# Ledger of designs, part 5: VHH binders against Actin-related protein 2/3 complex subunit 2A (ARPC2A)

Target 1, 318 residues: Actin-related protein 2/3 complex subunit 2A (ARPC2A), of Arabidopsis thaliana (Mouse-ear cress) (q8lgi3)
Amino acid sequence: MILLQSHSRFLLQTLLTRAQNLDKAVELDYQWIEFDDVRYHVQVTMKNPNLLLLSVSLPNPPPEAMSFDGLPLGAIEAIKTTYGTGFQILDPPRDGFSLTLKLNFSKVRPDEELLTKLASIREVVMGAPLKIIFKHLASRTVAPELDRLVAIMHRPNETFFLVPQADKVTVAFPMRFKDSVDTILATSFLKEFVEARRAAALNTAPSCSWSPTAPQELEGAPKETLSANAGFVTFVIFPRHVEGKKLDRTVWNLSTFHAYVSYHVKFSEGFMHTRMRRRVESMIQALDQAKPLEKTRSMNNKSFKRLGLNEVNHTNSK
Short names: E, the ipSAE of ESMFold2; O, the ipSAE of OpenDDE; V2, 0.75 times the mean of E and O plus 0.25 times the DockQ between their complexes.

## First folded at step 18 (VHH; from R1 with F105W)

Design U2
Fold by ESMFold2, look of step 20:
Structure U2 (fold): chain B 318 residues (1-318), chain A 121 residues (1-121)
Amino acid sequence: as target 1 above (318 residues)
Amino acid sequence: QVQLQESGGGLVQPGGSLRLSCAASGFTFSKYWMSWVRQAPGEGREWVSSISGSGGSTYYADSVKGRFTIARDNVKNTLYLLMDSLKSDDTAVYYCTTKIREGDWIYMDVWGQGTQVTVSS
């Protein structure tokens, strides 16, 4: 099992502490940067101690990225659907920020679940274009304001692309790693990831493929956005993958795909690589099929898998 | 009703300076990010610079960083681009542009007609 951080830990701690100590007058004015140039600002004044201003400044996107009034397409709806009512979106936002939320804790008493979602505000805002595109896919339509090729940039130099159609959305990731060791490990992992999904032949997860060169669907993209040293991963998303509760899971899985690969690469650097192919395949099956128990899929039978203690710590086994 | 109008383009020598203006009307100018985009003959459009609604945040393409300055006057509803140390590569039609929100899910692209900048000796 791999646990990916999906929220700002500092923001969550700040929100939890404030919500649990509303009877104490405080001044808070925290500014910090996370997630490759996302700026956060939390402000509480003693004049209005039940009010908290949360501001977020997104990285300046290149022209090919979807950006409306300083926010990604669909960001306002995503905020409303994720957090509900009980806050105010300031218009204009605080000077120098893309978005400002005013929270009144005397009117809204959010539980820890909502505060955790608020700490994920970057992911909610940046995932909004995906959510719009996939809502339309679920209805077998395409939003009229979209180009044939939609670029999504969640971090600098990690642009990925969507080709929305009424019956499917093709999602292509140019995979790019700075370190040559990371590139080799990532490429190996991606090839095994794709082959394990193909071997499983399941329609409950989106199909995917890997190629060392850009897929034809990306014709017309700016050359600099197609730079990749670990190839291209392509997913094909059908309406069945985004119906009901699957919508948020699909958005999440795609939004975090590069981070998932990066985390696995760094995790693998601490273990002997001999016999690690077996572990990668088991991890892929667990993620794709939500299985509680490992299945044998190769000529070399897989042992019982538990992430961490047993199979991971074995340094010289077959 | 919504309109952007560029002005201030012209012919300049390499190393020269030029100031572009973009007059905005028909919307609440101070609410929106404004951008400059340029297009050289036979080339695609290239983003040049962007500025937040308040003017507190400015961003530049690497090709113009340190030479161009974006600014805005929210009282006069005018966007500016101050261009210094101009090169032949800066020859293009310059457009001011923004995306305005008319509803929760409705955005309108607004473009000016463009102003020609030519850098030649």
Scores: ipSAE 0.000, ipTM 0.186, lowest interface PAE 15.7, mean pLDDT 75
Fold by ESMFold2, fold request of step 22:
Structure U2 (fold): chain B 318 residues (1-318), chain A 121 residues (1-121)
Amino acid sequence: as target 1 above (318 residues)
Amino acid sequence: QVQLQESGGGLVQPGGSLRLSCAASGFTFSKYWMSWVRQAPGEGREWVSSISGSGGSTYYADSVKGRFTIARDNVKNTLYLLMDSLKSDDTAVYYCTTKIREGDWIYMDVWGQGTQVTVSS
């Protein structure tokens, strides 16, 4: 869904404006920081008006996860696959940056889809190790980082972790939300999500579990990177989940998981699970108004009906 | 073929110094991020330090910051670890390692044979 996009809005606007005004000779030297951890630099010179240098300073992943040319595993492959031809990866990148792309707009046909993908360069580069590890799992070859923790920092505030093993990959999501309503809704949604996947209709999907505390597979990770207020979701990925056409689907589903949860938490009023969502929203309002309350350790759906909260029936197209 | 070979380990007193070397061959050394990893008796492998291909960026585990220095010589294709102020808990086999691109979307970890460092009175 379009609502799961994670591109830089300013970078996209800059690229669109440049692509629409290629006939104007202008000097551009834009440098800015987003989310306190990614710096962008866009440069265009009058000598080469169709050339644009895009440089990115990426968040520092664990240094042991870096590989070729100081980029995450698979970054070069992901850039080539996503952006195609007409680009040059500069070696070395501009001083102070992790990556520099030289773009030739006279060779590149700049439609909005391609420019949106370019504006998503953090996701493309920092998400690349996920695909590397899954390709090794699918081919049953020894993965890099075997039995070691790999952080996927493809999006701000959505970092998740992989532990590659000989016959499976464990994937763990620390779930953190800033708003107390969102945290309660996310926790309830995640518990329901895990239970629904245990059903027969989801038995071919990767198994998953939820825990209020970090799973054992994350032992040794820095505590600050494992902070969570909505618990931890763990998936176990076997070769059958990443073979053939399933590879890209599984990569997409995991890469967008936090955003998927966030979307349903925030804009849930008219969508699926309306009955449960309305009960949870009403419960949260009651709890916030009735402060202080001793919260129960366990909950289920019947507990919500016992609290006297009603739902509104809505018709949904599915 | 890709090869990494460590040397320079030995027995040293607490507070002493050692310099480890790692000779590299079979790949374009200057393009690859290199790391030192150690394994103490009965423990798993612990990342120690990493250095960028050019040598311009260096990183250290908290347990070794200020005591260890990583360096590389891209003319000799050699990685170094200068270890100062050694402590008994630095006793381990030290490995140099890198991640080699074998093809599109295919990477492998390459490890040296290791060199023993023993810090004891």
Scores: ipSAE 0.330, ipTM 0.670, lowest interface PAE 3.4, mean pLDDT 78
Fold by ESMFold2, fold request of step 22:
Structure U2 (fold): chain B 318 residues (1-318), chain A 121 residues (1-121)
Amino acid sequence: as target 1 above (318 residues)
Amino acid sequence: QVQLQESGGGLVQPGGSLRLSCAASGFTFSKYWMSWVRQAPGEGREWVSSISGSGGSTYYADSVKGRFTIARDNVKNTLYLLMDSLKSDDTAVYYCTTKIREGDWIYMDVWGQGTQVTVSS
């Protein structure tokens, strides 16, 4: 399975380095901030060398999503589903953090796939209300606590919104890019993306549209989140899109949409229209089939400069 | 039964102070974020402040930042809102609220009955 890269690269490197060097005694105590809003802490002590503590401090969730020490609704379930039974959620978490996971390498030795998923813990936790909303959509109901506009803040500039109803969920993406060239390319890509879907008359794909202005469904969102320089993309999700195995595929595809667009914009500079049209077709199929694109190198993690990845200096690494 | 009960509201002059209390029962109080939400006549509900289960993290709406202080006592299972420099715009019914997990993928909103705060000359 080919994964879009949406994880913390420093967290992944730290986890991979530790997993490769389990035979060495090591002391780790790394703490850093990513995406202007998430603080991570990784701790391993020589006294407990097979135990790794991963703590995460998340931004203040919207008041309607707060639960269990500030974790978004559904976060505990999403962690259990994604990482399995080999992890312990500590109660309470370490002081100053929203969540602490304990991994015991003596009972399970995670492979690279699991470590990559662990490095995506922000996405797993912050996207958890999306799973609640779509589980209800599959049953043609609406969760009472999530029956209005819901914001999902994957990264500071990648907030998107859901408007749940019993028979459909409207999903809106304000598209923002820092670079004027990226903005022009993204706008052109998104317009072609929508037209390619309409022209192809895909029966199984969620419908989508593009607009230069905020759709009315976003009334009530903070005005700064409605500032989009590449327009707004709207998907309509029906129960058939989230039934059975499709639930996780749809959640993943929507959660990675901005990263997918950003990736193609960055690596398609100088390669216009024809290559972008091919990627639009692949994206349509990925969203419909919930399958990762083949062998992609995602350009996620552009939210802010990473602290200390090249500045990390510890005697026990490797 | 999960229950929240507010108290401490009343009439106060502009610039005055009040302390609101919220007694909690029927759940493990120290594990849950708690919030204050207010509703002025003819308005929708407005989030005011939130505090983590341990009390280590506090958050405030811009309209009250610097004037209100949220606190909790996990021994007495009580949430507080200390309101200072009150303005007429703070007139509202104040509710304490939380969301608790009842099972996998199942959450319940819990609200108190509210306490009236009136700021007038």
Scores: ipSAE 0.019, ipTM 0.434, lowest interface PAE 7.5, mean pLDDT 74
Fold by OpenDDE, look of step 20:
Structure U2 (fold): chain B 318 residues (1-318), chain A 121 residues (1-121)
Amino acid sequence: as target 1 above (318 residues)
Amino acid sequence: QVQLQESGGGLVQPGGSLRLSCAASGFTFSKYWMSWVRQAPGEGREWVSSISGSGGSTYYADSVKGRFTIARDNVKNTLYLLMDSLKSDDTAVYYCTTKIREGDWIYMDVWGQGTQVTVSS
């Protein structure tokens, strides 16, 4: 599974650049939107050059999702655990954002590892519910505060579900695509993906299945969330998959699964387009070669030499 | 103060039976899943059994399935492990454990001190 580097590259670059130029009294005020509709705001003031404010706008959790103060379940703890004492969560967050972190570079050395973690803030926050569930799974327990069905929304219309049990956690992804072509590509990809996983006898990896219809475990979910034009992918996570260091890996893989699929679909589409373009270009070239050389009919302008009248006169004298 | 205290361990012959108890205090006992975990000498911790807050759901490791029974008394705030047909391989320190919510989705692991179970002829 090509671990798509799930961190924001742009955020990382911005942070790295800032870290390298800490002594420079440069104000930073960058706002951008990532491909997944997550907004970032990085701010550094001249007054406080060592203070960096990172604000993140996350999708609004659906009503069915468990959230606290607009953040996914466990997000605050995940942040604290991941980033330690060098970070402060601002309450309230900056206007229009779900989360604002204050970093003090005077207290924390901005090494590449820390900055990479910070650039992964979305994944940390969005993976927090999974981490809670899987920690319980690792101990063969279930958190009492969790519903039978836990909904997680990473993106609009990308809600996936967890069914936590003591002996297993079922993770179900309704796969939705806007474009009909993407839907077809996604469906094909997912089928192949599941088949490839089966073939690889990855006895150590969670089992994966694809279905055109919602799995039974999603019974009771809102109907709107069960519309999946590219079917449903279901993972079954067992305690063995979340033991020790495997836990974070599993969280990451599941948290980035939809992005992974989307990436491959987009890539496939791009490839098809490129191939089509090449074909078209080839056809055009062929057509151009087939254009009959318009024989430049050199109109031999037969310059009618006007036979000058003068030669008539001389012959009469002999 | 949140506390778990195990008792009931001891020396028993192979094929014998023991009943472990875990007294819980300082939290709403009936709300939380409870588990038994054991650690044999020189080995890592091994999950043995879990029971839901209501006691309606029970789970067992394959190594103890059919021999051990987990139970709870929510009135007495006590977790039990009935161990039958004990084997030498069951020799371990047995711990009672749970995860308690302390805050906004912050869970704390709670462990007892453990009780020694020795199965020897």
Scores: ipSAE 0.840, ipTM 0.957, lowest interface PAE 0.5, mean pLDDT 87

## First folded at step 20 (VHH; from U2 with S57Q)

Design V2
Fold by OpenDDE, fold request of step 22:
Structure V2 (fold): chain B 318 residues (1-318), chain A 121 residues (1-121)
Amino acid sequence: as target 1 above (318 residues)
Amino acid sequence: QVQLQESGGGLVQPGGSLRLSCAASGFTFSKYWMSWVRQAPGEGREWVSSISGSGGQTYYADSVKGRFTIARDNVKNTLYLLMDSLKSDDTAVYYCTTKIREGDWIYMDVWGQGTQVTVSS
């Protein structure tokens, strides 16, 4: 599974550049939007060149998703655990944002590892509910607040589902694509993905399955949330998959699963387009090469100049 | 103070039965899932069974399935483990355990002192 490092590349680059140029009294005020309508704001003022403010705006959670103050459950705790005491969470966040972090470069030495973690803030926040559920699974227990069907937002207006039990957690992804071609490609990809995993995972990876219809475990979910034109992918997570360092990996993989699929679909589409273009170009070239053969046949029409009869008469008179 | 106290362990012959109890105090017992974990000498901790707060859901390790029954009395704040058809391999210290919420999505592990179960002829 090509672990697509789903950190924000632009955020990481911005942070790295700032860390390398701490002595330069340069004001920084960057705002940008990434995929799934996530907005970032990075600010450094001239007055406080060692203070970096990172603000993140997340899409509003749908009604079925459990949230607190616009954030996934456990998001604040996940941030505190991941980044430690070197970061301050501002309350309230900056206007128009879901979360604002304050980093003091004078107190924390920014290394590449820390900055990479910071650049993954979206995944940390979005994966927070999963982390809680899987921590309980690792101990063969279930959180009382999360012992039923749980919906978690992974995209704007889209949720995936978890069914926590003491011995396993079932994770189900409704897969939706807007484009008809993408839907076809995604469906094919998912089928292949499941088959490939079955062949490889005989030993250590969570089992997965694909179905065109919602699994029975989702019967209690709102009907509007169960539409999936590319079907449903279901993972079964066991305690062995969330033991020790595996827990964070499993959280990451599930939190980025849809993005992973989308990336591969886009890549496949691009590849097909490129191949089609090449075929068309080759065909055009073949046609262009076939045209000159017609021009060479027309030149051999040797216009037989009819030698007019009139030139014979003049020679006899002198 | 949050506390779990196990009792009911002892010496029993193979094929015999025991009933373990765990008395809970210092927290809302009926809210939380409860579990039994055992540790044999020289071995790691092994999960045995779990039960939901209401008692409506129960889970068992394969090694004890069909022989052990987990139950709870939420009025008495007591967790039980009924152990039938005991085997020598069931010899271990048995612990009662739970996860309690201390803050906003912060959980603490709670363990009892354990009770010794010895299955021997």
Scores: ipSAE 0.876, ipTM 0.965, lowest interface PAE 0.5, mean pLDDT 88
Fold by OpenDDE, last read:
Structure V2 (fold): chain B 318 residues (1-318), chain A 121 residues (1-121)
Amino acid sequence: as target 1 above (318 residues)
Amino acid sequence: QVQLQESGGGLVQPGGSLRLSCAASGFTFSKYWMSWVRQAPGEGREWVSSISGSGGQTYYADSVKGRFTIARDNVKNTLYLLMDSLKSDDTAVYYCTTKIREGDWIYMDVWGQGTQVTVSS
């Protein structure tokens, strides 16, 4: 699975630029919105040039999704574990944001690795519930606070589902696309994806399946959450998939799965459009070549001699 | 204080039986899954068995399936491992372990000191 680096490119660039210019007393105040409605705010003041404030606003979790104070479950712990002591979480966060991190560059060397991790803050936060569940799976246990069916937000107004058990965790993705063409492409891609994984017999990767209808494991889920025009993809995660360093990888792969699919769908769409364009161009060329050489019919000006209207003198015989 | 204390280990002959106990204190025992993990000399830790808080669900490693039985007494706050048909390969330190919630979705691992089981002729 090509780990599509799903980090915010703009955030990374901003952070890298700042790290390179630490000696410059330049104020930063950048705010932007990503494609998934995540808002970022980066601030650096002249008074404290070594302090960077990163604020993140996450979409509101849907009602079915487990959340605490507007954040995914375990988000704070995930942040602490991922970024260590060089980061401070502000409580409360800045107004209008779900999370605010304070970075002190005097305490932490801002190397590319750290900044890349920071640019992946969305994935860290959004993957936090998975991390909890998989830590339990690794120990062959289930967290007592979790329901049989757990919904986690991965996109605005979209959730995927987990069924935590001691011996396995079932992960089910309802796949939704807005465009009809995208839906078709996505469906085809997902079928091929599943088939390719089966063929590769990658004993080391979680098994996956595709279905046009919700898997049985999702029984009891709200009906509104089970609409999926591109079907359902289901992964079965076993303890072997989340042991040691594999845990974070598995969390990352699942957290970025929809983005991965979306990327490939977009790529396929682009390819198809290009191919269609070429076909149309070829057709036009063929038509232009098929245009009969309009023989310049020399309009022989046949001078139509106006045959004189012979005055048929109707002799009105009285 | 959260504590797990294993007991019941000892020397047994191949084919023999042993009953391990783990006394739990300092947390709501019935709420949490409990597990047995063993470590043989020179080897890593191996999961042996798990049981749900209510005791309604049990899981076993393939290596011990059909020979070992995990049980719990939630009134006594005690976890048990009944080991039958013991083999030399079962020789290990056996640990009782659980994950308990310490804070807002913060979980800590709790381990006992372990009890030695030696299967030798």
Scores: ipSAE 0.882, ipTM 0.971, lowest interface PAE 0.5, mean pLDDT 88
Fold by OpenDDE, last read:
Structure V2 (fold): chain B 318 residues (1-318), chain A 121 residues (1-121)
Amino acid sequence: as target 1 above (318 residues)
Amino acid sequence: QVQLQESGGGLVQPGGSLRLSCAASGFTFSKYWMSWVRQAPGEGREWVSSISGSGGQTYYADSVKGRFTIARDNVKNTLYLLMDSLKSDDTAVYYCTTKIREGDWIYMDVWGQGTQVTVSS
């Protein structure tokens, strides 16, 4: 599984650079958008060089998703647990952002591990509902406040569903692609993905299945969310998959599943294009080689005009 | 204060029966799933059984299925484990446990002190 980087590379780089230059009174004010859905703002002021403000704008959860104050369920607790006492959540967040974290470098040593965690803030927040559900699964219980069907949206049009039970959690991904070619590639990839997982007898990995139609477990979901042109992928998570350190791994895998598929589809498309280009180039070369060497028959018709001997005679007389 | 207190453990012969009780206090008992977990000497914790808040759903480990029955009385705030056809392998400390919400999607694990069950000839 191509380890999709679980963190923002740009954010990590920014944080590392700042950590290396803590003694330099340099102001920092960086804003950028990643994947067209998350906006980051990193700010360090000259007045407080040891304070870093990280603001994050997350996609608005759909009405079907369980949210609190515009954040996924359990997001605040996930942040507190992940980052500890060295971080402060600002309430309210900065204008236009869903979350603002304050890091004090005077209180916390900015080591690579901490900065990597901070660079994973999106995943921490977005994975929070899954963590809650899987913690309950690990204890063979269900959170009483959860609906039968839990919708989670990591990105616009990428809503997936969980059906939490005491003995298992069903996770269903409606797979949607905008491009018709991508849809075909995705469908093929997903079928192969499922087959490959079955063959690998990965007894330790959650089972997955693909269907062109919505699984029965999604009964009651809004119809608009069930339009999947590349079908549905369903994972069944058992307690053994979320025991101890496996829990975080499972959360990560599921949280990044759509991105994983999208990456492979894009790669496949690129490969096809490259192959086609090479074929065309090869054909052109073949055609150029087949061009008959126009034998420039330089008809050097050197018409050897026989200089007739006759004109020599007459000039002798005068 | 949130508390769970187990009782009913003891020494029993193979094939015998025991009834464990867990008295709950300090939280809305009927709202939460309840579970029994056991720990044998030198072994890790093993899940035994779970029951939903309403009592409408019950789950059992394969090792105890058909022999044990989990039940609850929401009026008395008491969880029960009826253990029939006890085997030597059932020897363990039995714990009552639950996960309760303490805050905004903050959950706390609650455990009792446990009750000893010994199955021996």
Scores: ipSAE 0.861, ipTM 0.968, lowest interface PAE 0.5, mean pLDDT 87
Fold by ESMFold2, last read:
Structure V2 (fold): chain B 318 residues (1-318), chain A 121 residues (1-121)
Amino acid sequence: as target 1 above (318 residues)
Amino acid sequence: QVQLQESGGGLVQPGGSLRLSCAASGFTFSKYWMSWVRQAPGEGREWVSSISGSGGQTYYADSVKGRFTIARDNVKNTLYLLMDSLKSDDTAVYYCTTKIREGDWIYMDVWGQGTQVTVSS
């Protein structure tokens, strides 16, 4: 199992290296995609070596999602409060990106703490609506401008919902996967995930549950947003989960949940395909060594379907 | 100017009752949840109770449930806390507070100056 980090390691290393070598005139033009489908672009020119352009591509929200100017609600303010005055948000952003920051290292030379926060820009932006909701929960209140049901889009087909109340926030993930193998793997993983958390009885972690049907709290949501073939995962967030330093951790865990499940589905799918290929290769080899008349007895004792499902159902990850 | 002003505190005997008031001005009172928070000497702040903008939903800390009642009057823009069966542990400064929208999804915490409640055995 792999733990997702809040900051991009490559972005952090790039920022640290640039900040430590400002006296050198360089050309940088790095563009990359991280496994959670976030595109980054870092650009520095020799003409302006103290200026760095950081661009980030984020999912476009659907019409029913909480968003403003193509960014999650509260994102611009979250950037300003997190990074301070040494940064400029470009309007418009670089073509093809959701957000572009201009960093001027000659005016304010950022320390390593600030550079680490910059490397976490995805968390800052995508977490902004959740922070609004959870700061109110910590105060046992609800922001009056929010609908009863708040939709957060992480990817075009990965929307999750929050139902804010003064004493709890219910967070529901409709889990949908493109093909039937992914769906079966995800459903098995999610059932084991929920059971493992219940068995561990962790007092400090939010409880979760799995259901094949939408929870009652999602009543009234558009039917297309409730399209799920791997069921619904529901977390219940109480004020104790979002007080103090726990706020950022809870926002991170919820923001990355679908990516976490998708990662384990892809890992399990690859492992299953590898085991299936080995089985077929072994059968072909056995058939080459045996006469055709003995073929039926040997093949009757082997089945791919049974072994593949057993391997997937026993993979536990967090 | 947004303002909250508490009143009604004082000295009471154990088992006694007291009603706190919080006058609100400078914002649309009926729109927002309101809360009471208390702070005993040398202690951190403790949430006591919250009430929805309409008054239809109320919540209480376990330490005061069954003894305290939160209410609001949206005509007078006033929040109340009726405190019954007071104990020495209820001695604290009581604040009314709310979280109001300042701008584009920016929320400001607003606190009153507080009113002292002292329960003498």
Scores: ipSAE 0.529, ipTM 0.856, lowest interface PAE 2.2, mean pLDDT 79

